# VH-VL binders against a2ajx4r71to235: the designs that were tried, part 33

Target 1, 165 residues: a2ajx4r71to235
Amino acid sequence: GRCNFEDRLCSMTEDQTLQPGWTRRSGIISNSPPFWDHNGNISAHFLALVSRVDSISSNLRSRIFLPTNDQQVCQITFYNFSSNQNGKLIAGLQTLCGDPIEHLWQKTEILQSRWERNVITVQSSQQFQVIFQAQMLATHGQEEVIAIDDISFSSGCLPADVCQT
Key: E = the ipSAE of ESMFold2; O = the ipSAE of OpenDDE; V2 = 0.75 times the mean of E and O plus 0.25 times the DockQ between their complexes.

## First folded at step 20 (VH-VL; framework fv_tislelizumab)

Design y6 (at its last look DockQ between E and O 0.04; V2 from the best seeds 0.00; counts 0 for: pae O 10.3 > 2, off the site)
Fold by ESMFold2, look of step 20:
Structure y6 (fold): chain C 165 residues (1-165), chain A 116 residues (1-116), chain B 107 residues (1-107)
Amino acid sequence: as target 1 above (165 residues)
Amino acid sequence: QVQLQESGPGLVKPSETLSLTCTVSGFSLSEYWVHWIRQPPGKGLEWIGVIYYSGRTYYNPSLKSRVTISKDTSKNQVSLKLSSVTAADTAVYYCARDSYYGMDVWGQGTTVTVSS
Amino acid sequence: DIVMTQSPDSLAVSLGERATINCKSSQSVNSYVAWYQQKPGQPPKLLINDASTRESGVPDRFSGSGYGTDFTLTISSLQAEDVAVYYCQQEYDWPYTFGQGTKLEIK
């Protein structure tokens, strides 16, 4: 699995209590960077959390994966973009339903001029979900964006049907 | 075949406005961004600015008060205007396409001399 | 502005030997460094993007490395056609900035 968001949110699901949530966008409808996806394609879509007025926070969750093994590594590849200095993006995992999120990767207060590719290796002795958590403190007057594109899970990330406690 | 070609007057008098045109072919200005870069004789490269497919521009702060970049997508042209020129603005001027992974295609450049 | 500083300013290397050009940024630019080659009377030519990704058609003897502030362009076996000025450039933030250039010659 690779997800480029051309059709849907893929198998990712969204946690949130605030509006708006993650939305599918392209460069042709953007009022602010990024103006294209990580391949430079203005018509291709990426997933964006957008705010102009209010502070917002949202989680994006993967499907549940089986525990990892050493024979094939479980790696998460994704691209990120942030158009503001007042935001935070975290990639992490949650192993037991209800456990705290373990932070594997984060970016804070980065004003980017281009998409950044990231690779994260996951090791877990229990079933887990991968969480992307975004927080944005909006600066008034401009549309602020945290975007993700092309989330993929290597073959070592083995799907499961249910969360184990 | 992707190509960019700079054109404009080779000689400009001090205090006047330098106007250059970059004519592009083999790609759409609605899908790529274009940079302007200059190189004084025998010296290094200086980034002037960029125009995005959306028309949004960013300029080098050292030139921002004097520079305007614009485009006409129907004519496949990107324009550079630099006002109040001095001898320090004498350089070869390049336009270049950006494919997001670097400036992958450059024009041949046009020499501009500022002299009375 | 992010300052890109190249070293050395000039380098002479024997044919078939390794040439190494260094580039240091005044702050972290992650991997967002490009390398350009410029021969006399020609525009710059993109060799390496994203610190280490070789452009299509660029010979395998060219390689780039680095992350953060320290970057290197290596030519593993210098050939006569590699005589040029080489520039690094950061693409992390506006304004984009170039190093001062390194002149590479055959010794």
Scores: ipSAE 0.008, ipTM 0.550, lowest interface PAE 10.2, mean pLDDT 80
Fold by OpenDDE, look of step 20:
Structure y6 (fold): chain C 165 residues (1-165), chain A 116 residues (1-116), chain B 107 residues (1-107)
Amino acid sequence: as target 1 above (165 residues)
Amino acid sequence: QVQLQESGPGLVKPSETLSLTCTVSGFSLSEYWVHWIRQPPGKGLEWIGVIYYSGRTYYNPSLKSRVTISKDTSKNQVSLKLSSVTAADTAVYYCARDSYYGMDVWGQGTTVTVSS
Amino acid sequence: DIVMTQSPDSLAVSLGERATINCKSSQSVNSYVAWYQQKPGQPPKLLINDASTRESGVPDRFSGSGYGTDFTLTISSLQAEDVAVYYCQQEYDWPYTFGQGTKLEIK
């Protein structure tokens, strides 16, 4: 499936937090970069974690997938944007029910101020979720953002709720 | 057909180690998680722990210090050990296969009584 | 640990009538909730998985709903063979935890 965040979080879920976490934003409603999605569309939406003065972290989880197979490669494509220096974005693999997250992709000290495309290949002998974990340390009066957009899962990523023959 | 069957001593003395075996058939332990659950007489269900495909285990924190789960995939067996048992460990013990999140197939259970 | 709380503890329903059992989690568990039926002297039987997915072989009079913290098991038309104790269970995180059970009887 594909999630461009035009329809809320699509099939993604956010872990419960005490404070607001990921927010759906667009260039039209944003007070800080990015002012457009990965395609340069001002009105299109993306997901952003915004921090001003407090440290903040939040996890975005995909649906559950079946174990991967050698016949079809499971690939995850997504775009990320960051305007912070004290942040971390992780794309991880987690088996069901609280297993440790395996970091498949990680970016720290992200001050790119541009959208970047990322492709991750997933191999798992177990059912799994893909977790996007964003963390930002507290800043002093400067708004910083980690954003993600257009998350897609290839056909090799088989949803667990799909009826199989 | 998928089956799980618990086996082991039905009587264990206090302070000793409870040892049970879950023998599975109709599926491979390399493809399914196996859980242990227990039910004291007349009470609800308590999750004990699980063993993954890889052999990784997770235990209930309330029992973690006393519980060990292991498996022998070639023998289609999962083992449960619970040390330092007391009367509170008297229960029917179940092993169950995990498929698509839910424990879809359970053993018939084996009664374990802790008594001197 | 995530606490699962069922309501009511016991329920008496007339044959052919609707039975409703509720389950609340202490925190969001998304849709990772299973429902089990347990009859005397038998192990629990999985009825519903992932909050609303009926297990194979389970009569369609059984249905599950809910997301987040509130979940419901419904038997649209109670049958005599439905007399049992029902448990909800969260599969969101370790340790797995069960509700305390709901005893369903015929009125």
Scores: ipSAE 0.008, ipTM 0.571, lowest interface PAE 10.3, mean pLDDT 89
ESMFold2 (binder alone), look of step 20: mean pLDDT 94; pTM 0.954

## First folded at step 21 (VH-VL; framework fv_tislelizumab)

Design z1 (at its last look DockQ between E and O 0.05; V2 from the best seeds 0.00; counts 0 for: pae E 10.5 > 2, placed apart)
Fold by ESMFold2, look of step 21:
Structure z1 (fold): chain C 165 residues (1-165), chain A 117 residues (1-117), chain B 107 residues (1-107)
Amino acid sequence: as target 1 above (165 residues)
Amino acid sequence: QVQLQESGPGLVKPSETLSLTCTVSGFSLSSYWVHWIRQPPGKGLEWIGVIYYSGYTYYNPSLKSRVTISKDTSKNQVSLKLSSVTAADTAVYYCARDSYYPGMDVWGQGTTVTVSS
Amino acid sequence: DIVMTQSPDSLAVSLGERATINCKSSQSVRSYVAWYQQKPGQPPKLLINDASTRESGVPDRFSGSGYGTDFTLTISSLQAEDVAVYYCQQYYRYPYTFGQGTKLEIK
């Protein structure tokens, strides 16, 4: 499935934090880029992690998937936007509940005023979740944003009930 | 028809503030954003900055301490102010339209600004 | 700042022949390069975006290529109206930066 965030957070979940986390935004309510979603629609929604005063970090976590196979690959497609040159956005893999996150992808460049499409291939011999990790340092003024839209998982990403121990 | 038109005084004295206006027609500032670019006589192009529909701006770091870009949506206008000008600020100044689709696709005709006593 | 360096600075080409203009960035800009044409007394005109995508109304003889740091604008059969200065521009990071320009003339 694909999530465009028009109605809800889809099946993605957010790890707990004491600070504001990912929020559903559109260009209409944004005080800083992005001013529209990756299709150029000002009223359409995307998920944004926003920092003005405090440093902030948050994870966005997928459902659990079965181990992958070579016959039908599991691919993750998503769009990202970042206004913060010092912020981090990482896509990772977690194979057992609570295991360390294996980094699969990291944003290394910033496109000012532009959304970027990404495709990640997952290979795992165990059940797994996909984790988006974001971190931004405090700006103390101008709003800084990391945004994600249209997260989708190819048919080779097969859903599972529970992680294995 | 999409158009941008720069206007302002052609002569500015050193140390004063340069003020320019870009009047737009044929498109909405709620769907497009506007850049300012300048070109010194016989030289290349230098990006000054950009303003979005929300009023959010980015400036070239080389000019950030001296530049302000603002807009008045009700007048279809974007303004540029550059303080403490010197002879190095003599140039043709352009405004240009940008959008989600890459590239500054429509430019104004430009206005010449000369900094001299 | 990302520096865009064009070569050559000037170029003279016979009518109907191929003109090639190169642009090199100081760091990777992926495909986020635009090409502009500026005729005397006129503002720049967008020709190519995304390194290779021709804008509407631009003749087929104009083509762009490249990825990363090395980019090329090609005019496959030069016409008299193509006399201009050509600029590459990166839009990968602010500040947006332009190459120094390449002056194209008829030989």
Scores: ipSAE 0.007, ipTM 0.560, lowest interface PAE 10.5, mean pLDDT 80
Fold by OpenDDE, look of step 21:
Structure z1 (fold): chain C 165 residues (1-165), chain A 117 residues (1-117), chain B 107 residues (1-107)
Amino acid sequence: as target 1 above (165 residues)
Amino acid sequence: QVQLQESGPGLVKPSETLSLTCTVSGFSLSSYWVHWIRQPPGKGLEWIGVIYYSGYTYYNPSLKSRVTISKDTSKNQVSLKLSSVTAADTAVYYCARDSYYPGMDVWGQGTTVTVSS
Amino acid sequence: DIVMTQSPDSLAVSLGERATINCKSSQSVRSYVAWYQQKPGQPPKLLINDASTRESGVPDRFSGSGYGTDFTLTISSLQAEDVAVYYCQQYYRYPYTFGQGTKLEIK
């Protein structure tokens, strides 16, 4: 599956129990970077966590996937953008057995306001979800952003629910 | 072993500039923020400021006009300067790292600074 | 600035008994609260982060709870080594601010 956020959150879901978080943005409707998606398209949409002053955090969850197998590798590709000095983005795996989120990838260093492509491999003997955790600590009155775009799951990532696209 | 150690003169005269150094070991300043916190004798904790990976700083507005925090990553040192000191600046001064969790998870032992004529 | 107010200022609890320290923020700070323990002559030690997450190595008897404006640090069974001053701290907004501290002693 692929999610470019042109159709809301696609098959992704946001954890609403925490706080208001991700917003769908584009270069046309943004007051701060990024002013284009990962392809440089001004009108294309991406998902952004935005803060001006306060610390914020939000989680984005994928659909449920079946256990991975050795025949096909499950890879996740996504783009991230950051314009903040104090942001953190984590890609993790959480099984349906109530296990803690296993960190597969994280970005805690300062990004210089550019889109970066990331590829991670997932291995799980249990059904699982991929979780993107974004956090920004207190800011300085300037709008700061963590953005995600074009999340794709390889054919090796087998959806557990065939009714979902 | 992760360690932070504050150093500097224990005595500073009024109106002079307090200058402290935080020397770190066991980790890189390129991977952690460093905070400065102080504690007057018998009193609570006051947050002074922070320096980010980039060297960007944010200061407590109550001290902003007098505070400067900088770092030399190659030397594993963070510097604190507080100008125009008065008796009110007498305190134990701590530096502490922040791993972005967030939280100041490792502190130095602190260094006592007394402002007196 | 966000004001953090602890209660009580001092607390005496018998060994093995529950100790409860409260912290109130002047406005909502979500879960962005940390608790520190400071023993005499030592720097503060981080105990709890994100309001309820224990740091590595912190005994299970320490727990944190709360969200918004009201937070609590609980020691389920007080031990002799728990004698210290405890501080809450918010990192929801700059500048970071601490509570005034709670002195915990053995009754």
Scores: ipSAE 0.474, ipTM 0.851, lowest interface PAE 1.0, mean pLDDT 92
ESMFold2 (binder alone), look of step 21: mean pLDDT 93; pTM 0.949

Design z2 (at its last look DockQ between E and O 0.04; V2 from the best seeds 0.00; counts 0 for: pae E 12.6 > 2, grease 23.3 > 18.9, SAP .612 > .496, off the site)
Fold by ESMFold2, look of step 21:
Structure z2 (fold): chain C 165 residues (1-165), chain A 117 residues (1-117), chain B 107 residues (1-107)
Amino acid sequence: as target 1 above (165 residues)
Amino acid sequence: QVQLQESGPGLVKPSETLSLTCTVSGFSLSSYWVHWIRQPPGKGLEWIGVIYYYGYTYYNPSLKSRVTISKDTSKNQVSLKLSSVTAADTAVYYCARDSYYPGMDVWGQGTTVTVSS
Amino acid sequence: DIVMTQSPDSLAVSLGERATINCKSSQSVSSYVAWYQQKPGQPPKLLINDASTRESGVPDRFSGSGYGTDFTLTISSLQAEDVAVYYCQQHYRYPYTFGQGTKLEIK
């Protein structure tokens, strides 16, 4: 489980493949924070959505999971970073292919410009995907970043092979 | 061994610019943030500002018009300049490292600055 | 700006007794509160970070708790070397702000 993004997106997929928004970055290759991953390693990679000139929005989707059960909790752990208050990061749940996304967690404002760890509990009677939605408004020339790292799913998040109709 | 050491003049005349240097060792300025904090005599602590990895800075709004923090990574130095000083700027000035777990985990010993004619 | 208010301003506690210092923020700061100890002529020393995480080398008699707006530093068995001024500090949002300090003395 843990996705540290050394292999690009691991098993996560983007909604917008032709013009992908999320970029694998490290502290070495960025002109803006974060300058290291959540472990303090400047050469390690994390996944970043970067706003340069235009407003940008992108979704990052997990694989499909089976309905949750009562015996083990399905928890999502991830780290996030946001360089300023120009952006919005939401973690959500989408049941059945194409259903509206249910928002589970939302980060709205910059509170320290540092990596923060989050844990989200998922309960679903249907198959689902976890969706990270990021939005950034145009910054008028300054590069700004929303970043995410080390997405992991607890053992209660049971993988499915195909989305059920 | 992580260390920070402040240096600069102990006495500064009113209206002049206070210039201090923080020399660091045992860690890289390319990987950590450095804060400046001051403590007026008999009073509490006041955060002045921080400098990021590649020179980005944030300042206390109360001081923003008068303060500049900069660094020279090749010399392991962080500088503080505070312009147009008054007696209210008399304090012990500290530099401190921001840890991976945010918060100032290692402080310098401090340098006393007195603003007096 | 987020105001950090400590209580009491001073506290006298007998050796071996429990000392409790409170810190209240003017708005939620989540768990992003640090506690510092400062002895005369010395820089502040970080004791507790993120409300409850004890720094390496800090004696286990020091503990912290709290979330949101109400935070507590506890010294379970006061020793003579614990005489100092204690500060809480939020690192939730710039500018970082400190409480006014609590002077801890032996009774």
Scores: ipSAE 0.008, ipTM 0.510, lowest interface PAE 12.6, mean pLDDT 79
Fold by OpenDDE, look of step 21:
Structure z2 (fold): chain C 165 residues (1-165), chain A 117 residues (1-117), chain B 107 residues (1-107)
Amino acid sequence: as target 1 above (165 residues)
Amino acid sequence: QVQLQESGPGLVKPSETLSLTCTVSGFSLSSYWVHWIRQPPGKGLEWIGVIYYYGYTYYNPSLKSRVTISKDTSKNQVSLKLSSVTAADTAVYYCARDSYYPGMDVWGQGTTVTVSS
Amino acid sequence: DIVMTQSPDSLAVSLGERATINCKSSQSVSSYVAWYQQKPGQPPKLLINDASTRESGVPDRFSGSGYGTDFTLTISSLQAEDVAVYYCQQHYRYPYTFGQGTKLEIK
């Protein structure tokens, strides 16, 4: 599956355990970078966590996936953008068995004003969700952003609710 | 100056609830995570749990059923409650600030808690 | 839980000599390992983060290396003030876990 955020959050959900903060943006409606999606499209949408005054943290959760297998590798591709000098973006895995979140990918060194492509391989013997956690400290009135775009799950990532015939 | 300071009763009876407070200064709890860690006498370190900006918590599964971490940002305080204590809960308890690179960069001096009848 | 195992449990090194402490994780933790120094009666002090990043104010003689499951803390030239217990810690996955500690003494 692929989520380019042209249709709301696609199959992604915002974690209710944290303060909601993710907003669907585009270059047309943005007051701050990025002014285009990962493809340079001004009209295309992406998802952004915006900080202006207070520190903010918010999670984005994927749909539930079946355990991975050795026949088809489950890979996640996504693009991230940050204008925040002191931000974190984490991609993690959480099983449905109440297991702790596994940190699969972290970005703490910010390369600002650029969309970056990331590829993550996921292995899990249990049903799982992918968690994107963004964190920014207070910006004292300056709008800063951590953005995500074009999240893609390879065919090796099998949705749990898929009816296989 | 960034500082964390643990406080609470040094003695707790078995089966009672251990309550500690971490008072922070030099930074805002709205901007940092706070961890609780403990160290039994002469032993190593055990991670208890963490509290995020908006009250999200994660606990060590070994203690989850007995642990509650909360905070009052306006008072610059983080609280730890550990119920049904036993002698095994005797330890120095630390609170620590989380850093940007996941790591506890500033620790309190710790407070000793002894569980004894 | 991810188990962190340090080696050795104790180490005696002469002043000015190299001290090496190893830490092994039960599974890969990428580079998400921190090293702490704890002196008697004091809380742990963060020395190294993300396996190899030295914290501000930490002397250059301290260095960290490793990735995956094997990590090393090195003190290039042991000083008297370096006598302490050292802990490795993974922050790859909750719950965070520490090594059992390595007591470093002067020979």
Scores: ipSAE 0.006, ipTM 0.588, lowest interface PAE 9.8, mean pLDDT 89
ESMFold2 (binder alone), look of step 21: mean pLDDT 92; pTM 0.947

Design z3 (at its last look DockQ between E and O 0.04; V2 from the best seeds 0.00; counts 0 for: grease 19.2 > 18.9, placed apart)
Fold by ESMFold2, look of step 21:
Structure z3 (fold): chain C 165 residues (1-165), chain A 117 residues (1-117), chain B 107 residues (1-107)
Amino acid sequence: as target 1 above (165 residues)
Amino acid sequence: QVQLQESGPGLVKPSETLSLTCTVSGFSLSSYWVHWIRQPPGKGLEWIGVIYYSKYTYYNPSLKSRVTISKDTSKNQVSLKLSSVTAADTAVYYCARDSYYPGMDVWGQGTTVTVSS
Amino acid sequence: DIVMTQSPDSLAVSLGERATINCKSSQSVSSYVAWYQQKPGQPPKLLINDASTRESGVPDRFSGSGYGTDFTLTISSLQAEDVAVYYCQQYYRYPYTFGQGTKLEIK
């Protein structure tokens, strides 16, 4: 489903961490870009991972989906805003709980001025989750941010109730 | 009536610091951000840097060691300082306002700076 | 840095004819390209943003197109007042970069 983060993480789930990971921000509170969501709205929220004195990595997981088929394509649409020199954002696929993440898309070390819309096609013969992983090394300069907004799944991404071992 | 106006000395000696001021009217520096751009005589445009309303800045890497952009919201002013100038810094200097949409929509008239002994 | 390369460097077109200016980026900039018109002694004037969106007050003979790396500015029927230098510019990421300019003249 589509997530604009006005309701926090919507149906997405954050992997447990020892420190705060993804946070809900708006342009009104931000001292660094982005100062708007992808629609240019300063009060709307987006999900952000901000740089710290220590390195940080955090995962955001979708619900579990059924295997894809040829009839309807499963596509993920999302917006990203990356303002970092020491990190990356990865969008990927995990077919079994605990399996390695298959990287479908990534962005590294970029100072974006505008949000970018992305579309990723998923093919999987097994049940899967879509994973967004952000990684940032420690920084000593101006705040760096990796942000994501408006995650949506096409009708070909069919929900499932259980992840297989 | 949205306006930006650059001002400063037209002549600067080599090795000194170039200081320019962009005075804005008809919009708020708390809602828009401002870029500096320059154009050497008969040549194209070069982006210098930006200051956001939060005072967050980015600079062109080619100039980063010599450039400072700052603002004074009480005076409706954005300043540019470029240290250790050479003849290569001779140009028309522009300020321009920006917002998420439609981008750099209003530019100042520009001020000519000549670096000469 | 993203290099913006315009072609041609100069162009002479008869009044009432079509003028086409191309701009290529060294990597994808999505739709975040602006086109500027600059007349002698004047600052650049924004004509097109977001690759194809005309600014208010810009005549409809000006149009822009493109996505990714290839962008085009078209003037469908050249007028005398269109004599200028035209620049493309990406604003996808910092540093912002401009094409080298295309000088448009009347034949």
Scores: ipSAE 0.576, ipTM 0.824, lowest interface PAE 1.4, mean pLDDT 86
Fold by OpenDDE, look of step 21:
Parts: sequence; C-alpha cells; structure tokens
Structure z3 (fold): chain C 165 residues (1-165), chain A 117 residues (1-117), chain B 107 residues (1-107)
Amino acid sequence: as target 1 above (165 residues)
Amino acid sequence: QVQLQESGPGLVKPSETLSLTCTVSGFSLSSYWVHWIRQPPGKGLEWIGVIYYSKYTYYNPSLKSRVTISKDTSKNQVSLKLSSVTAADTAVYYCARDSYYPGMDVWGQGTTVTVSS
Amino acid sequence: DIVMTQSPDSLAVSLGERATINCKSSQSVSSYVAWYQQKPGQPPKLLINDASTRESGVPDRFSGSGYGTDFTLTISSLQAEDVAVYYCQQYYRYPYTFGQGTKLEIK
C-alpha cells in the first residue's frame, strides 16, 4: 500500500491518547516550511507535526500486517522533513503481543529544510504495526515542523485483513 | 568519551560580570544543545538557559536581562556571562549536554563561583 | 513558569525497602519529565527520561511513572549507593524548571 496523504491519513491512524499532533498540510496552506511535498508539488499534501512553544509528540500507526516471510521482503519507504534540528523521528515496529516498540530507524540529528528518502526493512514473526514517533522540544516562539510524506509498503508487507491467495 | 568541563574565575566581585566557559569533547557543538544550570550552596537546581543551532538562545526570564550565552563551535566552547552579580549568584555552575530523547544526559563536574567583595 | 513540587522533602527508607518520591506540576507537562540523582560533591545524573524511560546503565530497581501533572520515582529495593538528593524536572515548556529536591537517606 501507499499513502501520500491526499486522502486524509489513508490507512494510517494517530494515537488519540497523546496530545493532538499530526496535521495534513500543503505548501498552499502552510505558514512555515515545507512549502511543497517530497516531489516539489506545492498543492500536494503531507503530514506535519507543528510546535511553536510547547514540547510535542505524536504517534502515527499503520494497519496491521501479517508476519513477514523469507520469500518477499517487507520494505517501508517514506520521506521526512524537518525545518529545525530540535526534533526526533523514529520508525518502529510493535507486535500485537504487547511488546514495546522496537526501533527500526531513528533520526535525532535531522538535516534541515529538505525532504529525505528513507527505506527500512521489517522482519517480524508476529503480526505487527509500523509506528512513526515524532517528538519536538519546546521552542521560544518559532514554529518548527516535522513532516512525513509518501509512506509506501512493499508487496512483502501483507495486510492482516486481506485474504491471501 | 563525551565530556563537558566548566572553567572560570571562582571569585567575582559584586556588580561585576561572571564569565564562564564550557569546553566540550567527544561530540560536536553543532549537533547538540548546551544548557547552563546553577545550584546555590545547599539549595536546588535552577535552569539558566540554553543555546542551540548556530546561535539561538533561550534564557530563564528571572535572569534574562543579565544573561548571555554564546558558543564557538571551532573551539568547542560555550560561554556564559552573567552581569551585575550579587551574593545571590553564588553557586556551582554546570553546563550540560541535551540529548534528543530529550534531557540533559551529560553534565560537567561544575565550577564554584563565589560573589564576594 | 511551571512549578514542580516534590514530596516529601526528605525520606528515610530501610535497606531493601521501597522508596517512593512524588512530583507534581502546576499544569500538565505531558510526559516531558526527567528525574535526576545527585550525590554529594557530584553533578546531577539523569536517571529517568520521558517520565518512565530509564537511561542506559541505570539499575532496574529505578522506575518512573506518571503523565500530566503527577509523577513518581520508585526505587523498588533501596541500596546503600542510592543515598542522594533526587530532582524532577519538566521540559515541556521554557523555562525548564526543577523540583525542590528530595533527600533520600537510609533508615
């Protein structure tokens, strides 16, 4: 599956137990970077976590996937953007067995003001979700943003609610 | 090894300016935030301010009018200046690195500053 | 400013027993709370971050909990080396603020 956030959150969900976080933005409706999506499209949408004063964090969860197998690799591709270097973005795996989130990818020293492409490989013997955890520290009035765009799951990532043939 | 070390005069006269330097090693100042914290004798901790990015700072409003924090990345040094000092500014002064998890994960050993005539 | 209030100010606990230190914020700080341990003549040491995450190298007997305005540091089985002053701190909003500290001693 692919999520470019042109249709809300696609199949992604935001944890409601945390503070309000992710907002769907575009270059047209944004007052701060990024002013375009990962393709340079001004009108295209992306997800952004925005902070001006307070520390903020939010999680984005994928749909549930079946255990991975050796025949097809499960790869996740996504783009991230940060306007300032006070943020942290983690891509993790959480099984449905109540295990803690396993960090698969982490960026704490974020390059500013450009979209970066990331590819991660997922291996799990249990059903799992992919979790994107974003966090930004408090600022002194300057708006800061962590943005995510175009999340793609390879064919090796098998949705749990899809009948396998 | 990650390390921070505070240095400066241990004695400052009232009304003068307290100047301290935090020398860091094992990491780049361009990639981390550095906080200044002080602790009066027998008392708790007071956050003074932070410097991050190239030169952005935020100061405790209680000290803002008297505090200046700066850094020289080429020298791996962060500076603290506190003007118009009084006896109330007597304290152990610490610099600390901010981790992105976040929190002040590495502290200097601290340097004692006494304000006395 | 966000005020962090610890309780108690001092605590004496027998070796091997549980020690509990509380911290209350004047307003919600989410999970943006850290706990520090400070021994005499030493700088503070970060123990717990994000309210409940132990720093690397911190013994399992230390745990943190809480969200919003009420936070707790727990030492499940007090050891002699745990004698220190403990501080909570919020980093939800500038200026960062610390609790007044809790002195933990052996009974």
Scores: ipSAE 0.182, ipTM 0.739, lowest interface PAE 1.4, mean pLDDT 90
ESMFold2 (binder alone), look of step 21: mean pLDDT 92; pTM 0.946

